# Designs tried in a protein design chat: VH-VL binders against q89xp2. Part 8

Target 1, 226 residues: q89xp2
Amino acid sequence: MTSPCKHGDRPPGRHDLVFVSPAGWRAMLDARDDLAADSLLARWPKMRWPTIRRRALPHEATGVALGLPLPPSAGKKRVALLVEIDHVASVARPPSLQQARAYAPRNWWPTLDRLDGLALRHSVDARVYGSLAWQSLTGLDYVTGRSDLDVLFEFRSETDIDRFVADVAAIETSAPMRLDGELMSADGAAVNWREVHGGASELLVKSIERVVLLDRHQFISGATGS
Below, E stands for the ipSAE of ESMFold2; O stands for the ipSAE of OpenDDE; V2 stands for 0.75 times the mean of E and O plus 0.25 times the DockQ between their complexes.

## First folded at step 1 (VH-VL)

Design p03 (framework fv_polzastobart)
Fold by ESMFold2-Fast, scan of step 1:
Parts: structure tokens; C-alpha cells; sequence
Structure p03 (fold): chain C 226 residues (1-226), chain A 122 residues (1-122), chain B 107 residues (1-107)
């Protein structure tokens, strides 16, 4: 499982897990009839399951905008939450590949093991997000026969990005699923690994607040100490 | 300036597959919290949501039509494609694509294409 | 599925009148409700989201209120260009569902 960080030590970034305090959950359930009526949401605070940060709408200018995905059996609904900053108890990184492996379909294991070894060789911190992450966090069935494996690759200054994404592409050729995911710099900016592998001189770089086209060198150089 | 436009056949025979393309500009389907959805309206009737595809490539189809619907995106072309199999005369409708503003799976539609009327007849 | 029921199905009023349309959800949807205007031959246009938030560029005579299961849409002073069918939409739960529409005409 991921280890939670103290509230205020690090702001939540893309795919980070946000744990809402019991008081925050009580306030939300008391205020919203749709949440209080949902049996899975009633269980959420009791099981100590996290939420994830989302982009705030204009009328949500104050507070922390959060999301919570329900499994496909519950209609694949994502629940929007808005909490006061004081109700954020802790923040944690997404599950590691090793943590998620135990919850993954058996036929995904070789791919997860290859990615784990690759990440180690390239000084990359590899974590899962999306369906497998939520399945590993909750024990609920999020992964389906059509699910992608979504991996967040946080690279370091010593990482050979071009070699790394070429190796990721090679692993995908024998994978039983589509291998999606993002390369993330230390400052939290992310780009789809396939765009980098394609050799594009401009990349679509994502943060929680925006998407922007950046020169490839700007993105890679920014990761080394901006 | 945000625009969306539907394209595809205006006439389809029963049992055939309908393929519609939504081409958009002024936004990216890589932006967190953004989706593109397909909504239809039979002549003189209510709006019916068909399918959504989101920035993270997550897809949701109307359960009543799920086995007939496929939605895909091509982010590099700013396009979203809907495929609907086994068309029937009751599927005659104006088909819209629309940009969704998502509060994570709660989606309202802030910009709509002009719509394309698809008639299903022999 | 959440059923959305609008009332009335149609109404005819005079320019300058206050118009009220209601929308009822079959179960609680908090404030996850949008209102759309559809003029003849045109695509729907978003007027209101989050039950009461006016979309940018929309005339201030339009307003919305409500929470839970009961919602209202109001035009404070009807203008000729407001002749249209109005739809509510819940976006609390999949599948997203629309009301049957309210056709607004001028006498």
C-alpha cells in the first residue's frame, strides 16, 4: 500500500492519492443526499480509501477538488467531491508496480515484472494509476478484459528517456493489454510516453491545471532542476 | 473559439453500421476534466446520451445500447469517432457531438456541434 | 436510471411575463443538474449548470434553483428570442438523462 504524506508537506500532484479526514467525510455525507444513499460511498471513509485530485470548476475556486471512481459494477461512476483544505488528512503516491501486482490478473504479471526491472535499471520510479491502482487500493473489481495498464514513470536527471521509452514499447509488444502511461518530471509535469517514443519535437505536457505544447528539450531539461 | 462538427452518412440501411466523426477545435482532449460525448435526438423527441470518451481515454456507453456502441478518439487529429452497429429505423435521429465538462464522471455539455440527421430506411 | 420529469410539457405566455419550468429527479442528484435551450432547427445551448450557475455569456434573465430532487428554471421577463424547447439534464449518475422538454411559445 502507499505510505501517506502529512498534510501540508507536499501538495497533491497528478495521480496522487488524497485521504479525506473523518470530519471531512461526515460533512460531505451530511450535506449530500446522493452520497449518503450510496452504499459504496458510505463504506469509503470506514475502509480508509483515498480520493484523487481533479481540476476545479470555476465555482469551486476555494477548497480542494477531488474525485472518486466507483467500479464498473457500480456504473463506473466518478464522484466529484469538494473539501476544505483542513479536511485533507494526508497525501500519498500511487501504488508501486510491486504493490499492484498482487491485485492484477495473473496474465499481467510478466509485463509488470518486466516494467519493474526496466524502471530499476533506468532510475525511474514506476507507479500504477487507473483501474489497476483502484483495484489494488480497494480490493474491488475495477480491472476488466478491456482495461489498459496505466503506469506513471517519474524519471530522474540520469534517465536516458529515449532508451527508456523504446524499452517500454518493446515490453508492450508481448503484453496482453495496452500499456498506457505518462513520463513525469520531478516537478509534476507529465507527457504520454508514446509521444516521446514517436520522436516529436513538441510534446503535449500536462499538469493538473493545464495542457501546453513544449519543445522536447524544454520538457526534458526542466525535469533536471527547474 | 470552441467548435465541434459531426460528419458521416445521412442515409443508412437497416442492419448496417453507422460511423460518425466529430472534428473539434479550440480545445484539446488531453486536458484533464474534458470529454467528448455523443447525444442523439429522434425527430420531435427528447435528447438521449449515447457515449462519452474522456481525456484519459476512459469510455462510457449508455447501458441500453452498450453492445452496439464503440467510441474512440484520435487526439492528434482532434477527432472522436462513434460506431453504432445493427441500425434500425427507430435509430433515425439527429446525432450531436458535444464537449463535456466533467467533475470526474458528472458531465454537462457546454459546446455542441450543429448535429447531423441520420435517416435509417430501406 | 434516473428519470427526469419536466412540468409543464408546454406553455404559452406573453412577452414580459415571468416563466417558471420545473424538473423533478426520481432520486437525489444534489446540484448536478443543467438546463439547455434548443431553438427550432438548432443544437441545444447550455444555459445553467450546477443547478444555479449561469453559463458565461448567457442573459441574466435566466436563473435556476433547487437541490436534491426538485429544480426550477426561471425567465424573469420573457423575450421573443426565448421561444424554444428547454431541457433539464442530470449528471449525477450514469447514464446521463434528460427531461422530456418544455416547449415555450408566445401567445
Amino acid sequence: as target 1 above (226 residues)
Amino acid sequence: QITLKESGPTLVKPTQTLTLTCTFSGFSLSTSGVGVSWIRQPPGKALEWLASIYWDDDKYNNPSLKSRLTVTKDTSKNQVVLTMTNMDPVDTATYYCARGVTIYDSEYFDYWGQGTLVTVSS
Amino acid sequence: DIQMTQSPSSLSTSVGDRVTITCRASQGISNYLAWYQQKPGKAPKLLIYAASTLQSGVASRFSGSGSGTDFTFTISSLQPEDVATYFCQQYNSYPYTFGQGTKLEIK
Scores: ipSAE 0.006, ipTM 0.499, lowest interface PAE 10.8, mean pLDDT 85

Design p04 (framework fv_polzastobart)
Fold by ESMFold2-Fast, scan of step 1:
Structure p04 (fold): chain C 226 residues (1-226), chain A 122 residues (1-122), chain B 107 residues (1-107)
Amino acid sequence: as target 1 above (226 residues)
Amino acid sequence: QITLKESGPTLVKPTQTLTLTCTFSGFSLSTSGVGVSWIRQPPGKALEWLASIYWDDDKYNNPSLKSRLTVTKDTSKNQVVLTMTNMDPVDTATYYCARDLYYGSGEYFDYWGQGTLVTVSS
Amino acid sequence: DIQMTQSPSSLSTSVGDRVTITCRASQGISNYLAWYQQKPGKAPKLLIYAASTLQSGVASRFSGSGSGTDFTFTISSLQPEDVATYFCQQYNSYPYTFGQGTKLEIK
């Protein structure tokens, strides 16, 4: 039994980047004239840009369900892909705040710097996903004047979650954009940080397989539903 | 045994069009993931990528020279042709063709032709 | 375009010495970096690809390391035949770009 990752270091989590092998892209493009005819899709494997996991449809019972978001200029659409598990070459974490900074609008820089400092103080690993992540990965224009900054905050056992989200809310107060994002536990379960900050007694917890409502205490303690 | 060889004029007048042919053996441009690229080097200067053409007839030209460059292939003859219009003395360089591997362990230039020096002068 | 900057521009050292050349990309290129050796009057020869993978038939004294933006090329023990200009090249995105070259000479 082998991991879908070639070296098995880490199974894919939410927002993790999935790289399809050259053979996998070749098989997929050969099977799908619509993808091969799209110049941006044909360019994707040549540029070695990643994909992201999505939930499989019933007819996709075998294989790995993947997607990639097209930039706004190409219709703001996510393209659905299906590959054999052996065609998953590697998995990587979403870009760090420092990597994303170079591709962000200059007026976002103070917010990114404040978030990076906050994450270090609270033992949080902060990564970007969404528009800024894809702009960082591809060099294509995903970020618009209406874009949110989407941040994945992976917390540790020593993290004071209530204080952390209060500090995130304080940073957003002076930000030029809406600061969206998820708090993620070590086991990969994630919730929107605003739900935690808002004091909701039940949180919408997301994982790759499912979405469930859990009591706030259950999520914070690292216990997801059975 | 993989070989590539450039051929064409060694002397071009300003404003003329340069046509170079790369003839290769030991591989085919009918093979998925294989391409041929053109790279030039002015005397004593760095390498500059000009254009690439791949097995599927997909083409990429250097944006700084895009309006001047055309790259074509004849798969049956194992040839790739570069055409560059409106030549100028600053285009004096050694022109190389090289094999470009897209699918596999990485996209890079694993085999190069010997190069042909093209001098642009009146 | 991704700019590739090499350091040093030239280096003069003795046979048997350890030689180190660095290459910096203006943005992240993962491990999509190659190193070429070019001897006077000859075409470039591929030495290393994927930042650290030695091309078949290339002497084991050559090695590469690095990822992202910072890359290093090393010759563990310089031989007379290694006198050449060395170029790094990124192949993460079009246009492909090369460093300015490092000219290596023996004292």
Scores: ipSAE 0.000, ipTM 0.420, lowest interface PAE 15.8, mean pLDDT 84

Design p05 (framework fv_polzastobart; at its last look DockQ between E and O 0.53; V2 from the best seeds 0.00; counts 0 for: pae E 7.1 > 2)
Fold by ESMFold2-Fast, scan of step 1:
Structure p05 (fold): chain C 226 residues (1-226), chain A 123 residues (1-123), chain B 107 residues (1-107)
Amino acid sequence: as target 1 above (226 residues)
Amino acid sequence: QITLKESGPTLVKPTQTLTLTCTFSGFSLSTSGMGVSWIRQPPGKALEWLASIDWDDDKYNNPSLKSRLTVTKDTSKNQVVLTMTNMDPVDTATYYCARGYDEDYYYYGMDVWGQGTLVTVSS
Amino acid sequence: DIQMTQSPSSLSTSVGDRVTITCRASQSISSYLAWYQQKPGKAPKLLIYAASSLQSGVASRFSGSGSGTDFTFTISSLQPEDVATYFCQQSYSTPYTFGQGTKLEIK
């Protein structure tokens, strides 16, 4: 996953970047006329742009389910892709806040800097996904005047989650954009930080495997399954 | 626990503007991935998608009717409003609002629908 | 716009029979297809999404298959309460478009 040609020890998690081999792109474009006809998708393999891992539908169980969003100028279109495992060339983590900062509107910089400092103090690993991530990865215009800043906060068992989300909310009060994002546990289960901050007793928990309603304390304590 | 209900006039005269309100409960249109669509069905005919609005305030209108359609939301009231100008007898139909859900590159379809409201356009 | 062609337009069969309805898209829509059931005077009910995924609470006798341009909806053993009009719908791109519907009746 640190090497461009390695999968790593574990399959890609939520929001992880998946790079498809040239052979994999050729196979996909040959099999799907809709992809081959799209000028941006034809450029994707040449530019070495990634895809994102998504949950597989039942009929996709034998492959690797991937996706990518096209920029707003091409419509708010999300493209679902399916590849064979041997066509996955490499995997990487989503962009860091520091990497994404260079591609963000300047008026977002104070918020990004505050979030980076907050994450460091709470031992949280903060990554960017959504429109800013894709803009930083491709150089294309994904961020608009209406875009949210989407942040993935990977916390540890010792993180004071209530304090952390209260601090995130405080940062948002001075932000020029809506601050959206997910809290992710070590096992890869994620929940929207606003649901946690709002005091909901049941949370909509998302994982690479499923979406389920879970009691707040079950999510905070981690997976109960053996 | 999730409900949607359409409200508005049941009779409209030709050339008038139709305004329909969808009031919903059990979900928020500020929640990532949530959206509301307007669909109509003339008596005995197929379904026709009119417009959608999502959690990001992104609006999508049927191109064949785009100049006539406006869709807006009021998140604090849990309402979505459709406005359609210059009504004609051919616009007589049952109008539905329905919840859509987009997540992780999937659109889960329109999983919960209002009961529908019949709008008759006649002089 | 993507045109959805649904066949047959009507079907009459017996309780316990296997029912098959097909839907063709004018261009590839991957798996962005849903199937709805509509009983007279009622709103449509989602049965299948993403071509083959069964909606929560829907009876297991309903299934969907296909990808790209050709899709099939199946009722493995027809029950009396299944009398309805069935519609396919693509959500690959706007405007979202529906098939013309299949009216299912019991002999």
Scores: ipSAE 0.169, ipTM 0.654, lowest interface PAE 4.5, mean pLDDT 86
Fold by ESMFold2, look of step 2:
Structure p05 (fold): chain C 226 residues (1-226), chain A 123 residues (1-123), chain B 107 residues (1-107)
Amino acid sequence: as target 1 above (226 residues)
Amino acid sequence: QITLKESGPTLVKPTQTLTLTCTFSGFSLSTSGMGVSWIRQPPGKALEWLASIDWDDDKYNNPSLKSRLTVTKDTSKNQVVLTMTNMDPVDTATYYCARGYDEDYYYYGMDVWGQGTLVTVSS
Amino acid sequence: DIQMTQSPSSLSTSVGDRVTITCRASQSISSYLAWYQQKPGKAPKLLIYAASSLQSGVASRFSGSGSGTDFTFTISSLQPEDVATYFCQQSYSTPYTFGQGTKLEIK
């Protein structure tokens, strides 16, 4: 599964998985009686399941803002957490396509295999987030018959982004699910792949700090280093 | 300029099915994080959230209304459709559609609303 | 379901006064709270999102604060155009419930 990083070495970026220490869990559950009463959340520290890095809310000036999406059986509740940096035990990248494959519906496997091959050909690091990621991390039922496959594509300066998204679109034409996902530069700024494929002149760029509208060539050119 | 407009019947008989269409412009429901919600308000009463549909076709229904609600979208037409079965006089309300943006665990609120349409359930 | 309780239900005060409206959630909703203004015959207008973030184009006399279960909405100096009903709404967990509203009037 996803290899944790050493805690405290760097702030976790968007989409990163964050493992909270036992002390961090105790502090959070002591402060939040709604969380302490939830039987599913009581399993999180016991099972050593991660949380996910999220953008901080305006009043969260200190600490590390984390999220925890509960599965559909729990009403798709999205639990916002805030922990002190010293309670971050480790950080890990989202699961790879290969790591998540066994947890996907069987009819998704050809699409996952094609995406993995495409990512290799373009030297793109492809990972999953969303429902398949959480299903692979927990074993709980997150993926439904209506779920998207959410893929994080980390590209490099040599990546031909326009050809890459055209190939992603080609894979989607025969996929049994909607492909959603983000193209992420090395600094963690990301855009939806469909906006790039659709030829939008301005892109909605997301980072851990903010969401801004940037010119297409500014994002592509700046991210590729050319 | 972002706009939303509710359309559909303004008078419905008890037990009939209500179908309302939200037609919007100035944004795309294909954009990650975008969603459209349906909210109603009985005369002189509080607002009640009914249903939402987002860019990835996830649907959320108010459980107090059981399976009476269906929400669908047509992204190419910039439309969201609410269907509510077995209407009753207590369902008389102004029905609104509204745009929201939800990314990660950050909710920006419903920042643009339609003008609303009053639906009366009566004989 | 998360119940949102606003206080007061109605309020009459004078132009220039400071107005405070509170909203209490039946369980923690973090900062997943919005404040809306609704004038008679009109759709609600978003004023505050994420408990304390001012929506674009909204006057700076409006503010919000709080997290967890207790939230406050403030008008620093009431203006005649602020006569409306004000609603809070949580977006933490479905159903995304609204408070019952606070009707604000000028004496």
Scores: ipSAE 0.013, ipTM 0.598, lowest interface PAE 7.1, mean pLDDT 86
Fold by OpenDDE, look of step 2:
Structure p05 (fold): chain C 226 residues (1-226), chain A 123 residues (1-123), chain B 107 residues (1-107)
Amino acid sequence: as target 1 above (226 residues)
Amino acid sequence: QITLKESGPTLVKPTQTLTLTCTFSGFSLSTSGMGVSWIRQPPGKALEWLASIDWDDDKYNNPSLKSRLTVTKDTSKNQVVLTMTNMDPVDTATYYCARGYDEDYYYYGMDVWGQGTLVTVSS
Amino acid sequence: DIQMTQSPSSLSTSVGDRVTITCRASQSISSYLAWYQQKPGKAPKLLIYAASSLQSGVASRFSGSGSGTDFTFTISSLQPEDVATYFCQQSYSTPYTFGQGTKLEIK
């Protein structure tokens, strides 16, 4: 599976935000009769809201696989889309903790700040996905009283992963919400941080290409089996 | 290897509450995208989805039975529990739990099933 | 709720024959459809997901096609071990619903 590259940027990876042209939106929606009556989907291109890059299904041989989560008010429907590469207008990283902070419940702020500080100390790039991210991106209500905080921790080869996840776990002990998220290597392969913290010998590694079980050390060393 | 196993009473009296436990291995409900569903099948009949619970503790019940169903999880024990109140002979069926995978904005279906347990509702 | 209408309810064919089962949804479900095989006294086994994706470990003689409301399950060359009841299931929205099943036998 080859990832498209546009404008000299890296190909959009898993969790990256993908902005689609108006023509692209028309094409995507025209191909999906089931979505024709959805008012939010009609609104999405008008508001220039992004989609999220996902792994392609086996039958999705061409194009860029995208996802779109609707808010709780719309039943939390998860929409899978497929767009032609020519209709990708731009690509962005998920919002930072700082960017998303203003859209989070106030009681989340201390946890967000602690995670931000932790990421900085470990030279980890921390991004938000899930409900908080989409709340920040759209202004729609995504976060509820039962919502988790989903964080993407992009680590480097020099990162002490074991110490890092231990510190994340420590922060969670005083957090008003559950901390979910993934540790992502430079090549885009990612693992749930709790699996790592739990000391599992094998990890479920998710990439833009596939999901595979890898030895813990293989993942940490950057050997993702591709 | 992924496995699921249903456990609980095989005989229930009318109006009583059924409690079934699904014990699984090879995966965790702490893992994003993971879920467990309950499905039943009356003898010689079609399959009926009852309820699901996922890694985010989101719960989904069949609306036709919503008032009677409760699903919970114990991630530490790798268990999911289904309770169904006010059982009736019409609820006699083989009850299954199955793993669901819902990630990247697509539900991949119920890919691994327990062997099922026959629950008979009778006086 | 989305209703799934499966056809035929039963069929009997010969070893080596091509088998075709259809499933129709009461509304468009895109490609959110799975096919299961159930043998007597056993739990269902997932064969096809996402309308046309073959589950890992499943024989290549099984396939699925379709999108929207109309779907087809195919066995290219029927084998004796394929005797079972087959079900379609929509995974588009809750409540998830199944077809009534197709009982497949060998003449």
Scores: ipSAE 0.558, ipTM 0.840, lowest interface PAE 0.9, mean pLDDT 92
ESMFold2 (binder alone), look of step 2: mean pLDDT 91; pTM 0.940

Design p06 (framework fv_polzastobart; at its last look DockQ between E and O 0.80; V2 from the best seeds 0.00; counts 0 for: pae E 3.5 > 2)
Fold by OpenDDE, look of step 2:
Structure p06 (fold): chain C 226 residues (1-226), chain A 118 residues (1-118), chain B 107 residues (1-107)
Amino acid sequence: as target 1 above (226 residues)
Amino acid sequence: QITLKESGPTLVKPTQTLTLTCTFSGFSLSTSGMGVSWIRQPPGKALEWLASIDWDDDKYNNPSLKSRLTVTKDTSKNQVVLTMTNMDPVDTATYYCAREDYWSFDYWGQGTLVTVSS
Amino acid sequence: DIQMTQSPSSLSTSVGDRVTITCRASQSISSYLAWYQQKPGKAPKLLIYAASSLQSGVASRFSGSGSGTDFTFTISSLQPEDVATYFCQQSYSTPYTFGQGTKLEIK
């Protein structure tokens, strides 16, 4: 499990795991009659499973917007939640490739290991999100035969992005699954790695605050146009 | 109105098995998030949690007593049963059942004093 | 097991006084803490859950605060009916454990 950071250390960013306090869970569930009968959602706070930080919708001006994806067995429903900041108990990064490995199909292991090695060589912090992440976090079955491997690559200013994504693409050629994921800059702005690999001059950059088209060079250099 | 009531023997001999039944009303263990716990309190002493059972039939026992404890539920009868084997005089206490809602015991039975004596 | 230590073990105060009871956990329990009132010969009554949430029907003079390892229970203005033993309880992990209790009396 990723080491949780206490609330106040840093605000939860996009893709961050958010652990909600007991009072927070009570408040969230009490506000949602439509969720009251869901046994799995009732189990969530009991098992102290995390939520994921998402971008807020326009009508969610106050609070921390959270997401909770249910497994395929529960219809793959994505539950949108909103919690007051005071009820954020802790924040954590998504699980590492290493942490998630034990929960992945065995045929995924070589790909996970190669990606982990690649990330280390390039001083990239690689984290898993999506189905594999939730499988590792909950122990529930999220990964199916149609699942992609979703990886978040946090790069630094010194990272050779072009080479890195080329290497990721090379790994994918022998992978049993599709490799999806994002390159994330230090400020939390992220772009799909395939867009970068495709050589686009403009990139669709997602942050917790907004989605914008940004010049490739500006994104890579860390100038996200605040 | 939510109520719980403990029933069973009030006198048990050493080495015998204690069986207590919690009968409750006003809620159901078919409701997600609901649980029932057993807690005991020796005379003049602190409370000790024994075991819990929830809506999903998950069971939790105090590790110190795990081998001696069994908790079961009958949702249709609104009953939870606790069995504790190999009773000893040190097990003399008031035994409570309580509703567990999330992370607290919000409703309690009146408790039943169980005395273990030869 | 997580140990819960209450302070003080006993307290004698006057009607109208502010009462403060503390509970310390041997490790962080986040806000997984409840406070109970127990009168002689009666079952415990839940007063505070999730460290600071007031149980429905409980008087507003009761409150709780704290997170992590240190928690505080407060009665803003002590009433005669508040004479009881008070317990903290952690539900962070099993086995759930209680404090040793604080016996509150009126002078």
Scores: ipSAE 0.474, ipTM 0.787, lowest interface PAE 1.1, mean pLDDT 93
Fold by ESMFold2-Fast, scan of step 1:
Structure p06 (fold): chain C 226 residues (1-226), chain A 118 residues (1-118), chain B 107 residues (1-107)
Amino acid sequence: as target 1 above (226 residues)
Amino acid sequence: QITLKESGPTLVKPTQTLTLTCTFSGFSLSTSGMGVSWIRQPPGKALEWLASIDWDDDKYNNPSLKSRLTVTKDTSKNQVVLTMTNMDPVDTATYYCAREDYWSFDYWGQGTLVTVSS
Amino acid sequence: DIQMTQSPSSLSTSVGDRVTITCRASQSISSYLAWYQQKPGKAPKLLIYAASSLQSGVASRFSGSGSGTDFTFTISSLQPEDVATYFCQQSYSTPYTFGQGTKLEIK
């Protein structure tokens, strides 16, 4: 299960799920024709489905910038939301591999099971994001025959990162899908696992607010802030 | 800060396959909500959206060209690749890659002119 | 497909004039409309997104308004550097579609 954090505990991180209060949804529906006109979006708060945090644009500095992806059958429709901070009811981690497994294509199950075991052995907290996460959260068809499996690997100081990403690469060789994903430090900075596996001396490190180039050793040590 | 750059052949013969690569920096396509689109513009004409790929590898192709288009990503290299089969002189255009967010194409590559002639 | 109809197709006016360009969608797109400026030989540049939001770094003389099917782009006081082709674009659903463009010239 995703563990909800009440407002005041910590701000939302990358891929974290943000639950908007009933008052927040009411304010958005009143202000937004697209939300009010879309029958699926009008039901979103009734089903208690989350949103995700996105990078805030300059005009959005006064609130919390959120995003909501819709399933591929709806076309490439995405919904940008902006809520007052006090309308954030709770924040939760993305679904675990175990939670997502039940909603995944059956042929993905061995890969999910291998990744879950690998993460446990390496002291990594593995979560899903992207299509499979949204399918598991909503029950809607987000995953297609062309979808990647997107995994967030939050490592600890004791994690042997080079060995971990080598093992992830080995699992991918047997996978029926591309295994994409991010390796995330405790402070929330993330880098694509494949970039680390490739031996790059500088990594493209991502956060909610920005992207920076960082020395590989600095990132691996978990001390990515400056 | 954020940059995108198209690369590939500038001259293609009829019936050949075009492959274009978009290399970007300053953002990651593994970030939720981000996408990269391919958009073309024949000389003196309007912009035409061709294909998109999202952070979770969901692919969208223009239905009028769907059978000819393939879009793929390599998140570790920050690259998106467009493949277009059976090129025809009418496909002569400047081809752009652009970053796609929830509202718009907010950053564009410089474009690459692809001429299709015998 | 959602059709975007732009008018006028071309406009010739004087420095300091107010310029208005309109865009109509064949069905409601709520506020999922952007406006781009394209100068000869250059890539398009985003000016306005979400129908009315000014992109960071873009001059305040540019504005947008509208929702649903009818949208307006305005330059409050035309400057020489504004000579360009302007395009509207809907991001409501795929395939994403653009208006035909409005070529703005100074007479």
Scores: ipSAE 0.041, ipTM 0.591, lowest interface PAE 7.1, mean pLDDT 84
Fold by ESMFold2, look of step 2:
Structure p06 (fold): chain C 226 residues (1-226), chain A 118 residues (1-118), chain B 107 residues (1-107)
Amino acid sequence: as target 1 above (226 residues)
Amino acid sequence: QITLKESGPTLVKPTQTLTLTCTFSGFSLSTSGMGVSWIRQPPGKALEWLASIDWDDDKYNNPSLKSRLTVTKDTSKNQVVLTMTNMDPVDTATYYCAREDYWSFDYWGQGTLVTVSS
Amino acid sequence: DIQMTQSPSSLSTSVGDRVTITCRASQSISSYLAWYQQKPGKAPKLLIYAASSLQSGVASRFSGSGSGTDFTFTISSLQPEDVATYFCQQSYSTPYTFGQGTKLEIK
């Protein structure tokens, strides 16, 4: 289970789960006939399921941009939502790797167990996003035979990142799926683990606000972390 | 124009099965987000939620009574039926059906008092 | 199950007074709380849903606030027709549960 945070203290970051209040759901359902009429989308407020933060579109001047990733059976669409900040009831981190394990295909379990052990050895907080996260949150069928395992690795400034990504690469060699993982610093900036493993001198760093190139040393050493 | 009405026996003997019908108008259980709940109130006591059935045919029973309760619907007749087995004098109460949206019971029937007496 | 505790259990005040009733949940229910008015021999009437949203056709003197575990219902200026019992109810998870009620009277 994720840990809620008081709304209004800070906006949600990348991969954060956002729980919309009943008032927020009422406002959206009243304003959007497409939400109100859709039987699957009606289950979201009924089941109290979270949403996910997304980057705002150009016409979305104010509010918090959110999304509902639908399962493949519903066309693999992401429904766009826009809510007032006052309608954000709580924000939570993505499911932990341990929480998600029971919802993964059984042939994924050895890889998940190895990643959990690796995260423990390096004092890295490992969480899931993407299809496995939504399968664990909703119980609906999101994971397919072609799905990646999307892992979020939150590291600390003392973490040996080069050793960590080398160990991730070793785990992937026998994995039944592609590992699509991000390394995230304490300030919420993230980079794909493969860029770090590949030795690039500049890294494509993503945050909810922007995508920028940063020097490898600056990102990994983290003037903003610790 | 939304109305709900409870119908069924008002006197039941211990061990009998109670069957109550909720007939409603002004809304449909085919509408996403809609549900009907059964709620009871013993004389002078707090309300107790019993069971719900929603537009998606999901059914919810109060765990304290789960083996005794069955709820079904007939959307074409605008009816929801509650069946409660093995009635006991402690089950004497006013029984309501109510429309449930996502977060509240916004329309209620007038209720029917069911007395369980030896 | 989530227990809902109301206070006070009864309250006697004068026409025009501000009335405050509180409701506490045994665990967080976010803002999934409703307030109902019930007059003798009648079904409950929904006044407030989602902790603070006023039901259509309900007088503006009624209001609600709170989130998490602590909730407040307020009548800004008591009217004679407001004599009733008031209940809170959580709609966060099944089984849905109600407070014990607050009986409101005019002195």
Scores: ipSAE 0.380, ipTM 0.747, lowest interface PAE 3.5, mean pLDDT 88
ESMFold2 (binder alone), look of step 2: mean pLDDT 92; pTM 0.946

